VHH binders against UDP-D-glucose 4,6-dehydratase (TGDS). Designs and how they scored, part 33

Target 1, 355 residues: UDP-D-glucose 4,6-dehydratase (TGDS), of Bos taurus (Bovine) (a6qlw2)
Amino acid sequence: MSVAGRAESLGPPDSFAKRVLVTGGAGFIASHMIVSLVEDYPNYMIINLDKLDYCASLKNLETISNKQNYKFIQGDICDSHFVKLLFETEKIDIVLHFAAQTHVDLSFVRAFEFTYVNVYGTHVLVSAAHEARVEKFIYVSTDEVYGGSLDKEFDESSPKQPTNPYASSKAAAECFVQSYWEQYKFPVVITRSSNVYGPHQYPEKVIPKFISLLQHNRKCCIHGTGLQTRNFLYATDVVEAFLTVLKKGKPGEIYNIGTNFEMSVLQLAKELIQLIKETNSESEMENWVDYVDDRPTNDMRYPMKSEKIHGLGWRPKVPWKEGIKKTIEWYRENFHNWKNAEKALEPFPVQPPFV
Below, E stands for the ipSAE of ESMFold2; O stands for the ipSAE of OpenDDE; V2 stands for 0.75 times the mean of E and O plus 0.25 times the DockQ between their complexes.

## First folded at step 19 (VHH; framework vhh_sonelokimab_d1)

Design i6 (from h1 with V62K K109T; at its last look DockQ between E and O 0.58; V2 from the best seeds 0.00; counts 0 for: pae E 10.3 > 2)
Fold by OpenDDE, look of step 19:
Structure i6 (fold): chain B 355 residues (1-355), chain A 124 residues (1-124)
Amino acid sequence: as target 1 above (355 residues)
Amino acid sequence: DVQLVESGGGLVQPGGSLRLSCAASGRTFSRYFMGWFRQAPGKEREFIGAISGSGGNTYYAKSEKGRFTISRDNSKNTLYLQMNSLRPEDTAVYYCATDYWGKIWYKSTSYDYWGQGTLVTVSS
């Protein structure tokens, strides 16, 4: 029995001050963004476009699913005809583009899919947005486009030197987005964020994976030595950064969204073991760690400067201790929000259907 | 408490070689990431290299790559630094350190325990 959700007659498009398209909205960061927009901007119509891939969950949006200023549309950004029709019918004013393949490990195995979705899909979307004369187009990129560095911090003017297929695809997509600014002065803004953690993330990334493994009495699988470090931002802080960019971001500009909080994968594992297993014993902690082969390429760190967005008045607010506890608690109750989430806990490389 | 004791320092001529040792006590040696640092007079402590607990992975500062080799013998709880082609600018107190957490391994602030250091003087 197909629960045909009653399309409540959304009032005429003219009743909202702005119409915002958010792609990838059933994903991680984008779902938080949508929830924030819907709750805090009742005069905005928020349109969620998502193709509902394996890492997507509509449960992430359950709290706002019945709101009048929220609309979900299932679709693929790589479908140029669909995207064109979407812009013609939905009268979109602003685009927040989050939709992407994002799993770095998977990108080594399915590199062309990443290119197709992240590059071609972005090109389709920005082209359609341009034709529709969208007021603002925000492309969500990653710190990984800079490549790895041990000591040098990257600013927004630093060259892109991606070292993996995911980062390469994101970097390439940036080029297309930026070209519309250069050629047409189309109002694009690019963001480059550090790693984000928090609720709603599919448990294939390091933090949700380790949390979920430990909560299921499994060991953390560390790639290589685990000495690679990442900067971690809590999801709500990143949402605030996007809101800041939405309001104050200058067209044609790039904004790093970073944090000074940095942690190695090994340290992360140990801290999570302490929190979840409630142990301070070093010997006991080591029993929850397993080491596996490293990635083909694994950058040691992605240090970034974020002074530019600080100048707009944004700073991260959520301390690690608070954010990670909230995250741990969420996964205890919500691990099964995705189909086959257990498959995500397997060591990479993952067997099909992910490959 | 982990105790680290460096040895093997001394006077060496330019172009010479020296092998430093660091004896560790108090904890399971093989569990911990270890690093070598040096500090010249009036300069900041600088990273030389590091080695994983198992000894399977080594990391070096770019400036020292090829001249210095780090190894360990977990059966002896000992860390080694082989230094070749020594230069006057290599004159410093050399320190071994251990890091349980495996934080930012190339930064001295990440290491939990330090030795007292051993002086290496490179002079003609």
Scores: ipSAE 0.280, ipTM 0.709, lowest interface PAE 1.5, mean pLDDT 90
Fold by ESMFold2, look of step 19:
Structure i6 (fold): chain B 355 residues (1-355), chain A 124 residues (1-124)
Amino acid sequence: as target 1 above (355 residues)
Amino acid sequence: DVQLVESGGGLVQPGGSLRLSCAASGRTFSRYFMGWFRQAPGKEREFIGAISGSGGNTYYAKSEKGRFTISRDNSKNTLYLQMNSLRPEDTAVYYCATDYWGKIWYKSTSYDYWGQGTLVTVSS
């Protein structure tokens, strides 16, 4: 505790040691990060910046919304005048940049929107953060920037070979972020994570979509053969990875945040049918699957090596069986966390632009 | 239940070719993802390749691309492995395996049903 006559650099409780901007904080991964920061760092002011698009929900923050070290600001990172004013008024020390358009299938029909949000928005943000002399800027990227591979595992030195507009926009944004380190030694860090699952994920993504379809007595739609595999990280494990990078990540570096746990889309469907429909009957499980082939080509695998972040002391801790059960339970009670949740269950969650 | 029976193994000269067959019975064959594996004495089973239930997609181990061809005839419930340009290091017991749910298809531990195997010897 502080004592009269001894200076503690932290000050009193309402004089915060650090001010942390989290963009996209009403979204999936970032909301878990905000909850963790608010609860575990009461001496930090946590500022949530979100424009509240269809994937966002302020309900994700309800448990901490009344905390004195939490603040929500509605705004768009693409508005350069707003962003400049934000950095002038909020005295931000640390930026965690999660805000992005993330749906791969949508990126094929809305490619310029992905460029605008992910590339231009990120450039606006990093430029303003640099001008404001922010202490640390963490850009949240994706393993998809490497492109797919059936046998090669990617480390952080591997070249980027993105294969879809989403991954391309993230790779391009990484280039802008990294240029501020190269040019100015602005302390940026880039993270590239495997697919994340857990509570708060808008149910257009495969895990929450299958859960929600099955809970509404609808079939899992398998695109193509369903043999593509993904590595899945539970939300709390990835939050711990971001905290590790925040504490120990070196400026200018890139950190893969991955897991050895790997699962095909078909195996995912089988396990969810078994858990949600409580059946081991192969014939009954076959009735819960439907095959469709009207989707742009997806990469087969995104294998990553994560030795760099392992060297910082992080490894995933939540086993799949535990994480998926918690996720299933959350969606049972929280499907209406988003007003538009039922639209996510349609084969194309948003109307194609050409209609 | 699914029953798998391999056949077509035997002795072949280096540089030769051999076609293996895997006859399936029990469940609807066309729904099953099928794989070929091999096991040399004292070694773990090695993935060769796999094929989707319809036959529309094939996957091969990096080392075997171009020499081996996997196909299936769903009207005859039969999976095939065409092996060309055989070498002595291809000597092994060859197994077919299947898994309805398409688990981690390059890992032998992910397959639910296996044949008894057929021996292929490539020598002299």
Scores: ipSAE 0.000, ipTM 0.438, lowest interface PAE 10.3, mean pLDDT 85
ESMFold2 (binder alone), look of step 19: mean pLDDT 80; pTM 0.825

## First folded at step 20 (VHH; framework vhh_sonelokimab_d1)

Design l1 (from i4 with T98K K109T; at its last look DockQ between E and O 0.56; V2 from the best seeds 0.00; counts 0 for: pae E 14.6 > 2)
Fold by OpenDDE, look of step 20:
Structure l1 (fold): chain B 355 residues (1-355), chain A 124 residues (1-124)
Amino acid sequence: as target 1 above (355 residues)
Amino acid sequence: DVQLVESGGGLVQPGGSLRLSCAASGRTFSKYFMGWFRQAPGKEREFIGAISGSGGNTYYAVSEKGRFTISRDNSKNTLYLQMNSLRPEDTAVYYCAKDYWGRIWYKSTSYDYWGQGTLVTVSS
């Protein structure tokens, strides 16, 4: 007698326990978040809002595109009328705000766009969420809001001292989000993560760019000396952090999401060369590296404490060796998921500082 | 195998100056990030400073900033540490280190090659 597992008929849209809005869901981290939410929370309706900018790809969501508890909406968070209507129609309970301009190099050239999208857009979104009486609003920020440090580790109470337009925009957006907590006790949570790597990232960032360059038999372009270090978290670990914050994060609180794994850009390049080109020869490795002018401002490191989120039970799990191999393999097959991926491999034109 | 040989250590009076040298073997000296460390008796090895391969960038521990200067002559495969205003607490074995990978340059564990060290004693 074969127990035919009754496919519980996913009841009408009104039968979902929660409705979660994820902005920027066709991007990198947010796409992983959406996939995780859709798969692990079948009783949640996951609404993906994305404007589908150059770094976005719906291919990142292909695995869940036909799920009943998933909905994609194309739209711009900077469109206040649209956002208001969205909240009125979709009955959103939770907001995860990932949508942002994130490329630091681009932020030097297009700083006002970053301000508009990251600050004004966030303000529009949090305002609408507040009016809609959303039960939780998670804003995704960055460790870069602390500014650079050589020896001091930043905790959640450390002052924001951003050194680039991207970080500045993210920091400013935090202020707006936090103001809703202060003024209205609107249940906001802010996260500040280290660098994230893994599949689905547009290849303009250092890891996917170097991987893609090498896979296309091009040299890694190192800014300055390449001695600047970053802490790298694998995408799935970061998703777990967000899930932890979603479940256990306290309203009005900030949570750093960091790792002790730290690597210089130079070391990163060399390790990727070893893995992709299958060489251990110093001379051969050097052939795959070019040095270019440094960024106008390039912080040496972003040391960050993460004890607070550790207290919630989160720890990074994926070792570098495992995560990076998975990432390399993914890009080998998926580089062309973006229409303009090749453009990302071009050196970013260092515009002379506007004297 | 890269060999590093420190020299220039010795006895110096408080307030005095000393210049240490580190001679590196090999043909690719200019490609490598170099650092100075010291270790006092019973203490952990501590970072003093580092210099990029080209010599264009220098980094110092906050505690040593202004008193110590790191330089290099790539034509001679030599790294230097100029120490001024020396204090008794500066008494230590000073080590030259080479970092091939460009890891976390302020951590001793990041460096691949080390010299044998040279003793500096600051005493009246």
Scores: ipSAE 0.206, ipTM 0.663, lowest interface PAE 1.9, mean pLDDT 91
Fold by ESMFold2, look of step 20:
Order: sequence, then structure tokens, then C-alpha cells
Structure l1 (fold): chain B 355 residues (1-355), chain A 124 residues (1-124)
Amino acid sequence: as target 1 above (355 residues)
Amino acid sequence: DVQLVESGGGLVQPGGSLRLSCAASGRTFSKYFMGWFRQAPGKEREFIGAISGSGGNTYYAVSEKGRFTISRDNSKNTLYLQMNSLRPEDTAVYYCAKDYWGRIWYKSTSYDYWGQGTLVTVSS
């Protein structure tokens, strides 16, 4: 257990009904989940485990940092000795596993780091959780494991066909998690989400990157044609989906968490330029776009069916207009949420697979 | 005011090739994403492929199976579709279309200008 870190308000270890470990909790999606859990489950102890890499920020948790049912532990899921001791000491009942390397462009140049963190780290964690007899383990995966399609929508029975190192690492990690259900009936649940947007996202991803570039009077960099489309789900909608899965999800099952809203990269740039620069002029909007080379592989779409989670009573509620407005305002005031946020605005390398 | 005029259609035997052209009028041809679509009798309009304004990037529907190539010549304001290994199922009216922003590029409703079409008939 680490002694380093900021002071926390601590309740007695056994005074809470359940103890929930959230890995990667200083990150994007997981920080919204922690805030919601701390507020909605005051009788649960919520334990944030994060190694605090460049995309993490404890500022994401500032509003709940002094709550009696919140605890931060700095640590690395790849440290098997630490993880084993954590489960022996903290009496974890439920695991929400968000910690991962997530940037697709970085996965082409740092592929082995993605294997180490996403595959090995997940295996360490699920093995320790099984040994400790954790009552529920939720692995947070991605729609990118399906590999893209123009014609067919993916349901949870569709084969995985990942096409980039990030998606491949998530697919491999799913295999390890699922094997604990198959062999031991360890109660795992896998979620596969559409792309998520909202406050707290490190601005290397397309939506916060374009927002931040435009707010700093810089051009949106479009890779290739920008014809790729993605489904975008607002952060609070995805938190509600995780709460639904936590309460009603069945062990051994996989749940797609998706939306029918989709947008190409060029359409996204156009809308953000209009909203942030307040212009409809085609010639002015052209001045805010710059084109760079394509990525080595680039899936066009990740269409998903979400009927399973709809059957549990969840649907997305936040319309794009509302969600993107809140997101734009957050970055206007919080660009320096991360120490080196300016690095996120730099272009990323685009390379062939083997050079 | 933008006009798109397709040409090059006709009768061809199975296994044959055709090259379709789309002549564009007006300024700024090189700024526009261009698409090819086709429509067989009684069927919905089907996306074939799209090409960036510079011609540097192309995308194709999976149904074309590597048989079709989109290109453009910005000095002549002309878009091309090279069609090889033609089959009777390729019989359709072929349309070119224009969109600046590359919105939802595989949907016909995203394109704002269309040509009149050129008929391709593949029969033995």
C-alpha cells in the first residue's frame, strides 16, 4: 500500500455496506463515475486507484475529495504484489476497471505499452479479484473491438475483429476477463461503449482537441479525408449505463452501451467552428481546417445495437446540442486541468504498420 | 451554380470494363468531396465510393470488392469511375454527387448536388 498521496477523510474500514474499487479513477470516464458513486451511494466506500499518468488529474475529483466515503490510493495495476496486497487489505467487494491506455494514434507508435497496461494489467487485476472473491468485476471495453462495418450493426454476439493496437489490446483483455467466467464462474461483466465525450477528457481526443485548438485560435487538423464517423455518447449518459449494469447486469454477460448519434470528423469540425468562432462563412471556415496524412488503418464506423442494456431500462438522454455546449464551456475554463495540456494539441505521427 | 454531367455509360458484356466520367462546371471543384452512387430498377440508391478534393484519399463501399477505382483530374474539373470485372448485378444508372464537408459520406441525403445519371447495362 502507498503512504504517498494527499490526505483523505477516512471512515472505519468495516462501517460501509460495500467497498468499490474504481481503477483509473482520476481519468476521464472513471472520474464521472466516482463522483456519481460517492454522491449516490453514501453507504459505500469508493476507492480510487490511479497511477496518475499524463491524462489523469485529481482536479477531476475535487468536488468530492473530502467526502467520508471516498479514498484515493496511488498505485499501478501492473504491480502484481501491490494489487494482491490491496485486495487483502481493503476488502474490495466490487471492481470497476477503467484503467487503460486509450489513445488510438499513440497505440501505433507505443503498441507494446498498450499490451503491457491493457492486457497484462487487466490480467493481474482480474486474477487478484478472483482470488479475493470479489462479488462483481466490471471490465470497461470499447466498440472498437468489433472492427468496423458500413452495413451491419454489431450486437454483443458479433465476433471481435480489431484493426488497431488499442482495439486489439482491449479485445485481448476481454478474453482474459471472460475466461474467469468460463472456468470459475467468477462474476465478470464486460461493457463496450461508443466513443464518449464531455468534461475531464484529456484533449488529445478529437472532440476536446478540436475544441481546444479553436479556443486557442489554431486550426483543426483533419487526418486524410475526415470521412470516418463515430458515435458520440455524453459522459453522464455512460455513467447512468454503468450504474444500470452495476445494479441489474448479469454475470458473464456483455453489454453494448451505444447511441444512434453519429458524426464524421469533418462534420464535427464544421459544427465546432460554427459554435466556437461564431461563423457560417464557408471561406472563413476553410481557414480553420488543415489536412494531414491518414493513419495506417482507420475504421469508417462502429455501429452497435444496444437492445440488451435497453432491456435493463437505460437509454441515452443528453442530446448532442446540450452535451457539446457544456463540453465547450468546460474546456474554456479548464484547459489547464492537466499540467502539460499544450502537448495534447501537437500533431501525432502517422506511420505505415511496419517501417 | 454547379452542374454535374455523367458520361461513358453503355452496354458491356460480363467481365468487361467501363470508364465513367463526371464533368463539373463552376469554380472550386478541387475543394469538394465527390461521390459515385448507383440505382438499379426498383432498388434504393447505393453508395459506391468517395474521393477527397485533392484526390489524395478514396473510400469504397465493401460491395465493390476491389473492382472499382475513383480518380479525379482537377485541371479538367472531371471525376472518373473505372469499373472492371463487370457483372450483370452492376446494371444501374450511375450518378456523381458533390459535398464540400464530407458529412455522412455514405448517405445520399448528405450530398447537395447531383448529376443526371448515365446508364450502365451489363448483359451477355
Scores: ipSAE 0.000, ipTM 0.293, lowest interface PAE 14.6, mean pLDDT 84
ESMFold2 (binder alone), look of step 20: mean pLDDT 80; pTM 0.825

Design l2 (from i4 with D99L K109T; at its last look DockQ between E and O 0.07; V2 from the best seeds 0.00; counts 0 for: pae E 13.2 > 2, placed apart)
Fold by ESMFold2, look of step 20:
Parts: C-alpha cells; structure tokens; sequence
Structure l2 (fold): chain B 355 residues (1-355), chain A 124 residues (1-124)
C-alpha cells in the first residue's frame, strides 16, 4: 500500500535536483536513512551502495524498493576502480558514508579487516568524492572514538582516545576525512553518534541479541560484570539528526549525536527479561542470565554532550519505553530477515589471538 | 543478608601504604559486585572503585588511578583495597559495600549492604 509522502512537483521524469549516495544502505542505520530520503525527497535520486555482507539485508528496504527515485548498486568501497567509475557514471552530489564493520567483539578477532574496510575504504571513498567535486560528504563515526570515562562528558573538542580496534579504525578514518577539509576545504562533516537501536539491526549487538535470545527461550550472555553503560538512541531519532546535519551542518565541523538516556548491560537485561518473559521475580530473572569473561578492553561509559546539534534544532524525541517496545515487536516478526540470523545468537569468543 | 567488616585502617605517614580488608559473611560472596567508598570529615561519601563478582574486572574513579588497587579472594570471602602513595587528603573512613545486578555501580545509593567503616589517617 502506497502512502503519500513529502511530495512536490519534479518536472520531467528524468530530472532530479540532487543525487545522494548512501554507502552501507542495506545495513541498520543507513536503511532507515534511505527509506526516509526516498519517501520525503522524491526530487532526489537515492543510490544505495552495499556489498551485502552478513549484517545486511535488502529486506530492510522492501517498502521503497519499487520507487523511481531509488537505485541499488552492489559493490565494495574498497575497490578503488569501481568507486571511481561509480562517481563518473552516477553524478553524485552528496555522500552519506555509513558503510563500516561495526561489531566491537569481532574487531578483536578480525582487526585488520576493520582497518581495511573502515580506514582504507573510507579513504578510497573520500578521495573519489573529492575528485568528483561532491558538494557534501558526511562521515558517520562513533562516540567510541573518545574512549571511555566514568567522570567526564565528551564534547566535540575532546581528544580521541580509542580503546579497541573498531574505535581505532573509526578514529583513523576520521583523520583521513578531516584532512580533505584541512588541505582542500572539501566540504566534509563528521558525526559521532551514541549507540543506536531499533528495527533492522543484525542481532549480534547487545539489544537485538538479548531480545532475540529471550524470544527463543535462551539466556542473555553478559560479558564481564555487565556494569558498563551505553547511551542508546532510537533509529528514527538518529535519522532526523542526519537530516538536520545535512541541512544545517557546517563544512569541516564535527557533531555529536547523543542522548541523556543511559543504561548498563545488566539494567538492559533486567528490563528485557521483565518485558519479554513477563516476570518481576528476581530469582526467575537470574535464570535468564549467564555471565562470561569480559573482552580484552571494555569501556565503562561513553558520555557525550550534544549541545552543537541541539543548536541546529535537533533533540531525541522517542522515549526508551516506546522505542524498545517497537523494537521487541519488530524482532518477533523479522528475526529471519538475515539468512543465518541464528548464528548471531552464538556466544562470541572473548580472547582471540591478536598481533 | 550480608554482613561486611572492614579492617586494616590506622595511622600512616604521607607516602606510605595500607591494605584494607573487607570480610563478608552471609549470602554467597561471589554473587556480588563489590565497591570501596570513603568519607572524609564534612564531605559526601566518595566512590573509589568496584570489582566484579569473579574478580576479573576492576573499575576505578579517575581521581584514584594508579595509586589504589582492588582485589578479592572468593575462597576467603574477602575484598581488599591496596592503597599506595598515601596523602593527607586520603584521610577518611573507608567503607566496603555490595551491589547486585542492574544497578549503577558508581552511585552509593545503588549499594545494598555496607560495612561499618575503618578509619585511615594520613598524618606526620
């Protein structure tokens, strides 16, 4: 069924005001962004570039897959020849770069793959975008580049001190992206978001993993103490933040996209057990939890200040109770959107060999 | 219920070291994350650090990094705080406390059971 969006007259059928490349568009956050762009900007051509790894699903894009302002291209940002050709043929005006390897536990096992995709791939992309005279390049980074803290909140002026291979790769990629602003005034913007949750997330991350384990009558597996906390943003709030940065963000700037909402892994497990198993008994809830050894490094908190993006008019709107309810309901219906989703529920090794 | 008894406090000269102990009795000690706090005269109770039930992970307030070490021996139901390079500002009553899961461990209001405290005085 068709729903009227933010439509406006487009003129001839082959005319688009802007052509927007979204990398990683079959993934979690980027798929929500694509759906919003396709529905709300019918005068923009939205180009989804994804290599379709195990975390991706074109099912995430089903509602807009038949739209005339949407195009999917399968490809790898690490292939510099392909990327150059892409910019030559597709006439890209704006780049939203989401494609990345993002799983912290996996980054301890496959650290060089994270370097290759996140650093080399980003460098290939920003170089090609600069040569093609792209008018805006938004790099999607993470609050984890700051490193953890118990006592202070990070603003955009805080130094980067990453503590794991994932965060290190994102921090390094930021350096390459920022160098194009410093050297050429290429109009880049960097965003650093809190952890995001919601529909479309591959269930190896803590929120969808715990939801899916409990829905399959399995225990939540907590690494270490579970006392580490994260700030969680609902997916639609993050999309609105990216739209705000796209419209009002200044070239060369960095914007934190965060929330005051903070929750420990243990608090998360407790709430999910109460909601999914419908119990308030502490002893029964303990039966739904197993503890395992912690990962080699595990930051306790990533507190961020988001005053810069608040000054652009963005604030998170979705309360946790509403967002988590929608997320739980989505996974009841959609766990099998990925071919091997049940593999995501397996325990992850905590001390792999490293260089 | 859990009963906690701190010991090892006393008078120490500046630059010295002390090792505090917290003996636990009652429920299974290894189920609890444990914390150390202190309270100087006229001040609020201050978080020092915490340790997981297994002892595999420790967490410290930024102000105490490098000087204090938390450990535990689950076979003896005992929590330890090794304090080095002591300063007059470390003079306080030191408390151990227990935390059960789902709580914010750097806030004193989240802790369930507290010891009576042991006084540490750092003076010439």
Amino acid sequence: as target 1 above (355 residues)
Amino acid sequence: DVQLVESGGGLVQPGGSLRLSCAASGRTFSKYFMGWFRQAPGKEREFIGAISGSGGNTYYAVSEKGRFTISRDNSKNTLYLQMNSLRPEDTAVYYCATLYWGRIWYKSTSYDYWGQGTLVTVSS
Scores: ipSAE 0.000, ipTM 0.197, lowest interface PAE 13.2, mean pLDDT 84
Fold by OpenDDE, look of step 20:
Structure l2 (fold): chain B 355 residues (1-355), chain A 124 residues (1-124)
Amino acid sequence: as target 1 above (355 residues)
Amino acid sequence: DVQLVESGGGLVQPGGSLRLSCAASGRTFSKYFMGWFRQAPGKEREFIGAISGSGGNTYYAVSEKGRFTISRDNSKNTLYLQMNSLRPEDTAVYYCATLYWGRIWYKSTSYDYWGQGTLVTVSS
């Protein structure tokens, strides 16, 4: 009578120290965050939640797709039942909330979608996280919540004065997140970053759009005069900032993540034209630029102070010249990582009646 | 200050052709986008087209595409508008204007210097 040894089904070793939910992980910044977390924290289980919208690509995560400490879940943060079940089943300790509609131009046309995804979705998520008693909830916001300023730099105490539907939705979502701190002392941290550039970004934003247009022998489409300026952070620097906040950020606090590097859209176009078309001729550069109608509201600049996060030991490291070259090179090979990437290259919101 | 002087206007029959010229003063002609506009009696000034400083790129109003051609000779500081298949509705004063790079080229308000205009009358 041969005692058939019961093969104890070794349940997946519950051996992870922390379980981290990253929403929007198939997007731009969040994908870099996930890659970094998976690689640098092998004892953390990284759970990627993404609905796989038009700007998302799983190719952004190809390098870590087979890692044992990585899990992808397709889902919508606006599905309250799904989100609740997710927290019940995945035993989440930390939440990094990147999932959002982010294209400002689209927000003028699809404002309610932005409200729904960014505000209602965030509310659903933070509520579920609170019920699940997660130890930390990081909400990723934007410098645009401050509104535009020509001369005054915004700090974390500056009032929110958003000027577009995207920024408004992000600001509103902040209010919900912050309310959980105020009401429950739920450990939330809010970050407000400048513009981010680098690989993995859907080519609808100014930098990847201009790069892609030029690489396809198309002209850069400048909104208005192109005199508006933005501060640009390279993706890896921003990831380091989030890691810093994850480690050292205080619950209930807001952290600006900014840079002193500022550039106008026009200057950006010129520099990209110089790099991609290998010309120093201003006359020639002019041939690669089109001007289109401006946004309904277009802030001139978003000056922001970042002393608070500097106090945590973070500084941007990647110089513009280095970061932009890496970015340009990446898009040469990866433009088609998204479905319908060519649509992103079209002028928005209205094509001028000119050819 | 850039001075612009349009010439070549006149009376033409429907279906006819006309070439307008715009002479610009100054040494920096090639640094400017140049545009053509027209204004018919009782109507607003309308954009016809523009040309880059180098002359390498031209932009036209959709309504005028194919009939009108803009060119420039930077050695002569001269802008040209070739008009073909003219119609009575093309009757207007035609203006050339200069635009420094960095502004919306299809808006008249963006242009810094204007000529006095030349009258084109299309009539049988």
Scores: ipSAE 0.015, ipTM 0.285, lowest interface PAE 8.2, mean pLDDT 90
ESMFold2 (binder alone), look of step 20: mean pLDDT 80; pTM 0.828

Design l3 (from i4 with R27F K31R V62K; at its last look DockQ between E and O 0.01; V2 from the best seeds 0.00; counts 0 for: pae E 21.7 > 2, placed apart)
Fold by ESMFold2, look of step 20:
Structure l3 (fold): chain B 355 residues (1-355), chain A 124 residues (1-124)
Amino acid sequence: as target 1 above (355 residues)
Amino acid sequence: DVQLVESGGGLVQPGGSLRLSCAASGFTFSRYFMGWFRQAPGKEREFIGAISGSGGNTYYAKSEKGRFTISRDNSKNTLYLQMNSLRPEDTAVYYCATDYWGRIWYKSKSYDYWGQGTLVTVSS
């Protein structure tokens, strides 16, 4: 005899075509990737691994949390025993490694945590993935590994010259990942992206921070002159880039994921003030800006060439005007996506001067 | 309700040692940056040292390096300060403090939550 109730409910299928591990999946970029994978690949099991730090929110996954091809596992990539068990039990075919400590200002005061998470954690993960015969391992790196330049645009052959502890940890992690290709032909791919913006970004980063400060009637805090520039890439364009690399990327290769759109921090503040405070007055806009001490090392630009991924058929398609309006709207309604969101509005530390 | 409670203070002879504890509740302890400060009578609060949420990074005031050791046990929600080679100048009320960001870790105004303090007296 059968037993009524949950006996009619089905768990996930016993056989999926592929099983994909996404580390840091409750975070910013990775949550958009998980939503896309769950929706677009119903025959893949998507496994979200996240330790749920202050930047993470399971609300980012709310719309797909009940899908049969989605699974959340709470854990720390730095725990090598846990990671080994994970690969033994979950039969992972593909790894998308997003988990990292990413805040540059924090990396100057918490530097060894960045080394531990970004370097040791990545090494643990790639080693376990290789032992488990994972068919693809994508490591998500940053354009900051190149270092800053006013003149030269970096391509994937350019040397790494990082200038802060965050960028140094990512560059070091790349070396460990690349060594598995060189030694074993383990199919790794490295991506280096421009700054990403959009929904789900914890508001310690410049775009969501300025949006949230202005929406709470506080001034934008500009470090130094505000003349440093960044290339900003919308979250859905980055997800399309990762999908392109997943499908068409060659093992052992590095792909820049960038945009020609470039904006100074000061111009960003002015645009956001204009949009959020609805003003055209330069004197009024100046009331919404406050200057604070610069960071210890502050690169002026991170220019990248992205012709390699363009050759795979990817280009950014979301114009700044559209992407930023969607982002402003999201934070207006979702600032409390994180319980600690108000803490993100505080200024970040500056190292004391040497005297 | 964030609460920090220091303990382990008392009277000690010069050259002696003390271990201070700070019991934390009302927040996810392992995610918070922690600091130790002290205040001698009639003086401003003085930074001693700080430790990251995981315990992987420690920071010390220049004058205290080598004598004091900060540690934490995230399974017990407890911060520690081991003080060795104590001097009469170390006489003060000792405070633990916390902040989510670890912003300007040597500045007391960067910490949002504070304990009530524990008195350490070093008498010769």
Scores: ipSAE 0.000, ipTM 0.106, lowest interface PAE 21.7, mean pLDDT 84
Fold by OpenDDE, look of step 20:
Structure l3 (fold): chain B 355 residues (1-355), chain A 124 residues (1-124)
Amino acid sequence: as target 1 above (355 residues)
Amino acid sequence: DVQLVESGGGLVQPGGSLRLSCAASGFTFSRYFMGWFRQAPGKEREFIGAISGSGGNTYYAKSEKGRFTISRDNSKNTLYLQMNSLRPEDTAVYYCATDYWGRIWYKSKSYDYWGQGTLVTVSS
């Protein structure tokens, strides 16, 4: 007697337990978050809001594009009327706010755009969410809000001392988000993550850029000495951190999402050259590196303590060796997922500081 | 084989100056980041400073900024540490090291090769 597994009749499309808005969902980290939510939470309606800027790709979401519990909406968080209407129509319960301008180099040239998108846009979104009485609002920030440090590790109570326009905009947005907690006890949670790497990232950032350059038989362009270090988290680990915060994060709290894995840009270049070009020769490796002028301001490192989120049961799991190999393999096949990917491989013009 | 040999250590009075040298061999010296460390008796090895392969960039520990200067002569495969206004607390074995991979340059664990060290004693 073959127990015909009763296909539980998917109740009418309107009976989702929760409706989750994810902004910037056609981007990097947010796309992984959406995929995870759609796959692991079939009773949740996942609404992806993205304006589809140059670094966004709907191909990042191709695996879930036809799922019943997934909806894509093209829109701009800076459009206050649109955002208001969105909350009125979509009955949103939870907001995960990933949408931002994120390219630090670009922020030196287009600083006001960063302020507009990251600060004003966030303010519009959190205001609308508050009016709609959202149950939880998670704002995705960055470790860069702490500023650079050589010896001091930052915890969630450390003051914000951003050193670049990107970090400044993210820090300012935090202030708006936090103000809603302070004034209204609106259930906001702020996360501050280290650098994230993995599939789906537009190839303007250091890891996807170096991978793509090498795969196209081009040299890695190192800014300055390349001695600046970053802590790198694999994309799946950071998604798990967000899920942990979504489930267990306390309203009004900040959570650092960091790792002890730290690497310099120079070391990164050498390791990628070794992996992609399959060489251990020092002389050969040097042939794949060019040095260019440094950024106007370039912090040496962003050390963070992550004990708080560890207390929630989260730890990074993916070793660098595994994560980077998967990343390299993905870019071999998916570099052209963006229309302007080749443009990302060009050296960023060091524009003279705005006199 | 990579070799680093420190020299120039000795006894110096408080307020005095000393210049240490590190002779490098067995690798392309100008391509490598070089660092200076010291270890006092019963203490951990501490970072003093470092210099890029070209000599264009130098980095110092906060505690040593202004008193110590690192330089290099790539034509002689030699690294230098100029120490001024020496204090009794500067008494230590001083080490030069090379960082081939360009790791975390202010951490001793990041450096691949080390010299045997040279003793500096600051005493009246």
Scores: ipSAE 0.029, ipTM 0.456, lowest interface PAE 4.2, mean pLDDT 90
ESMFold2 (binder alone), look of step 20: mean pLDDT 84; pTM 0.863

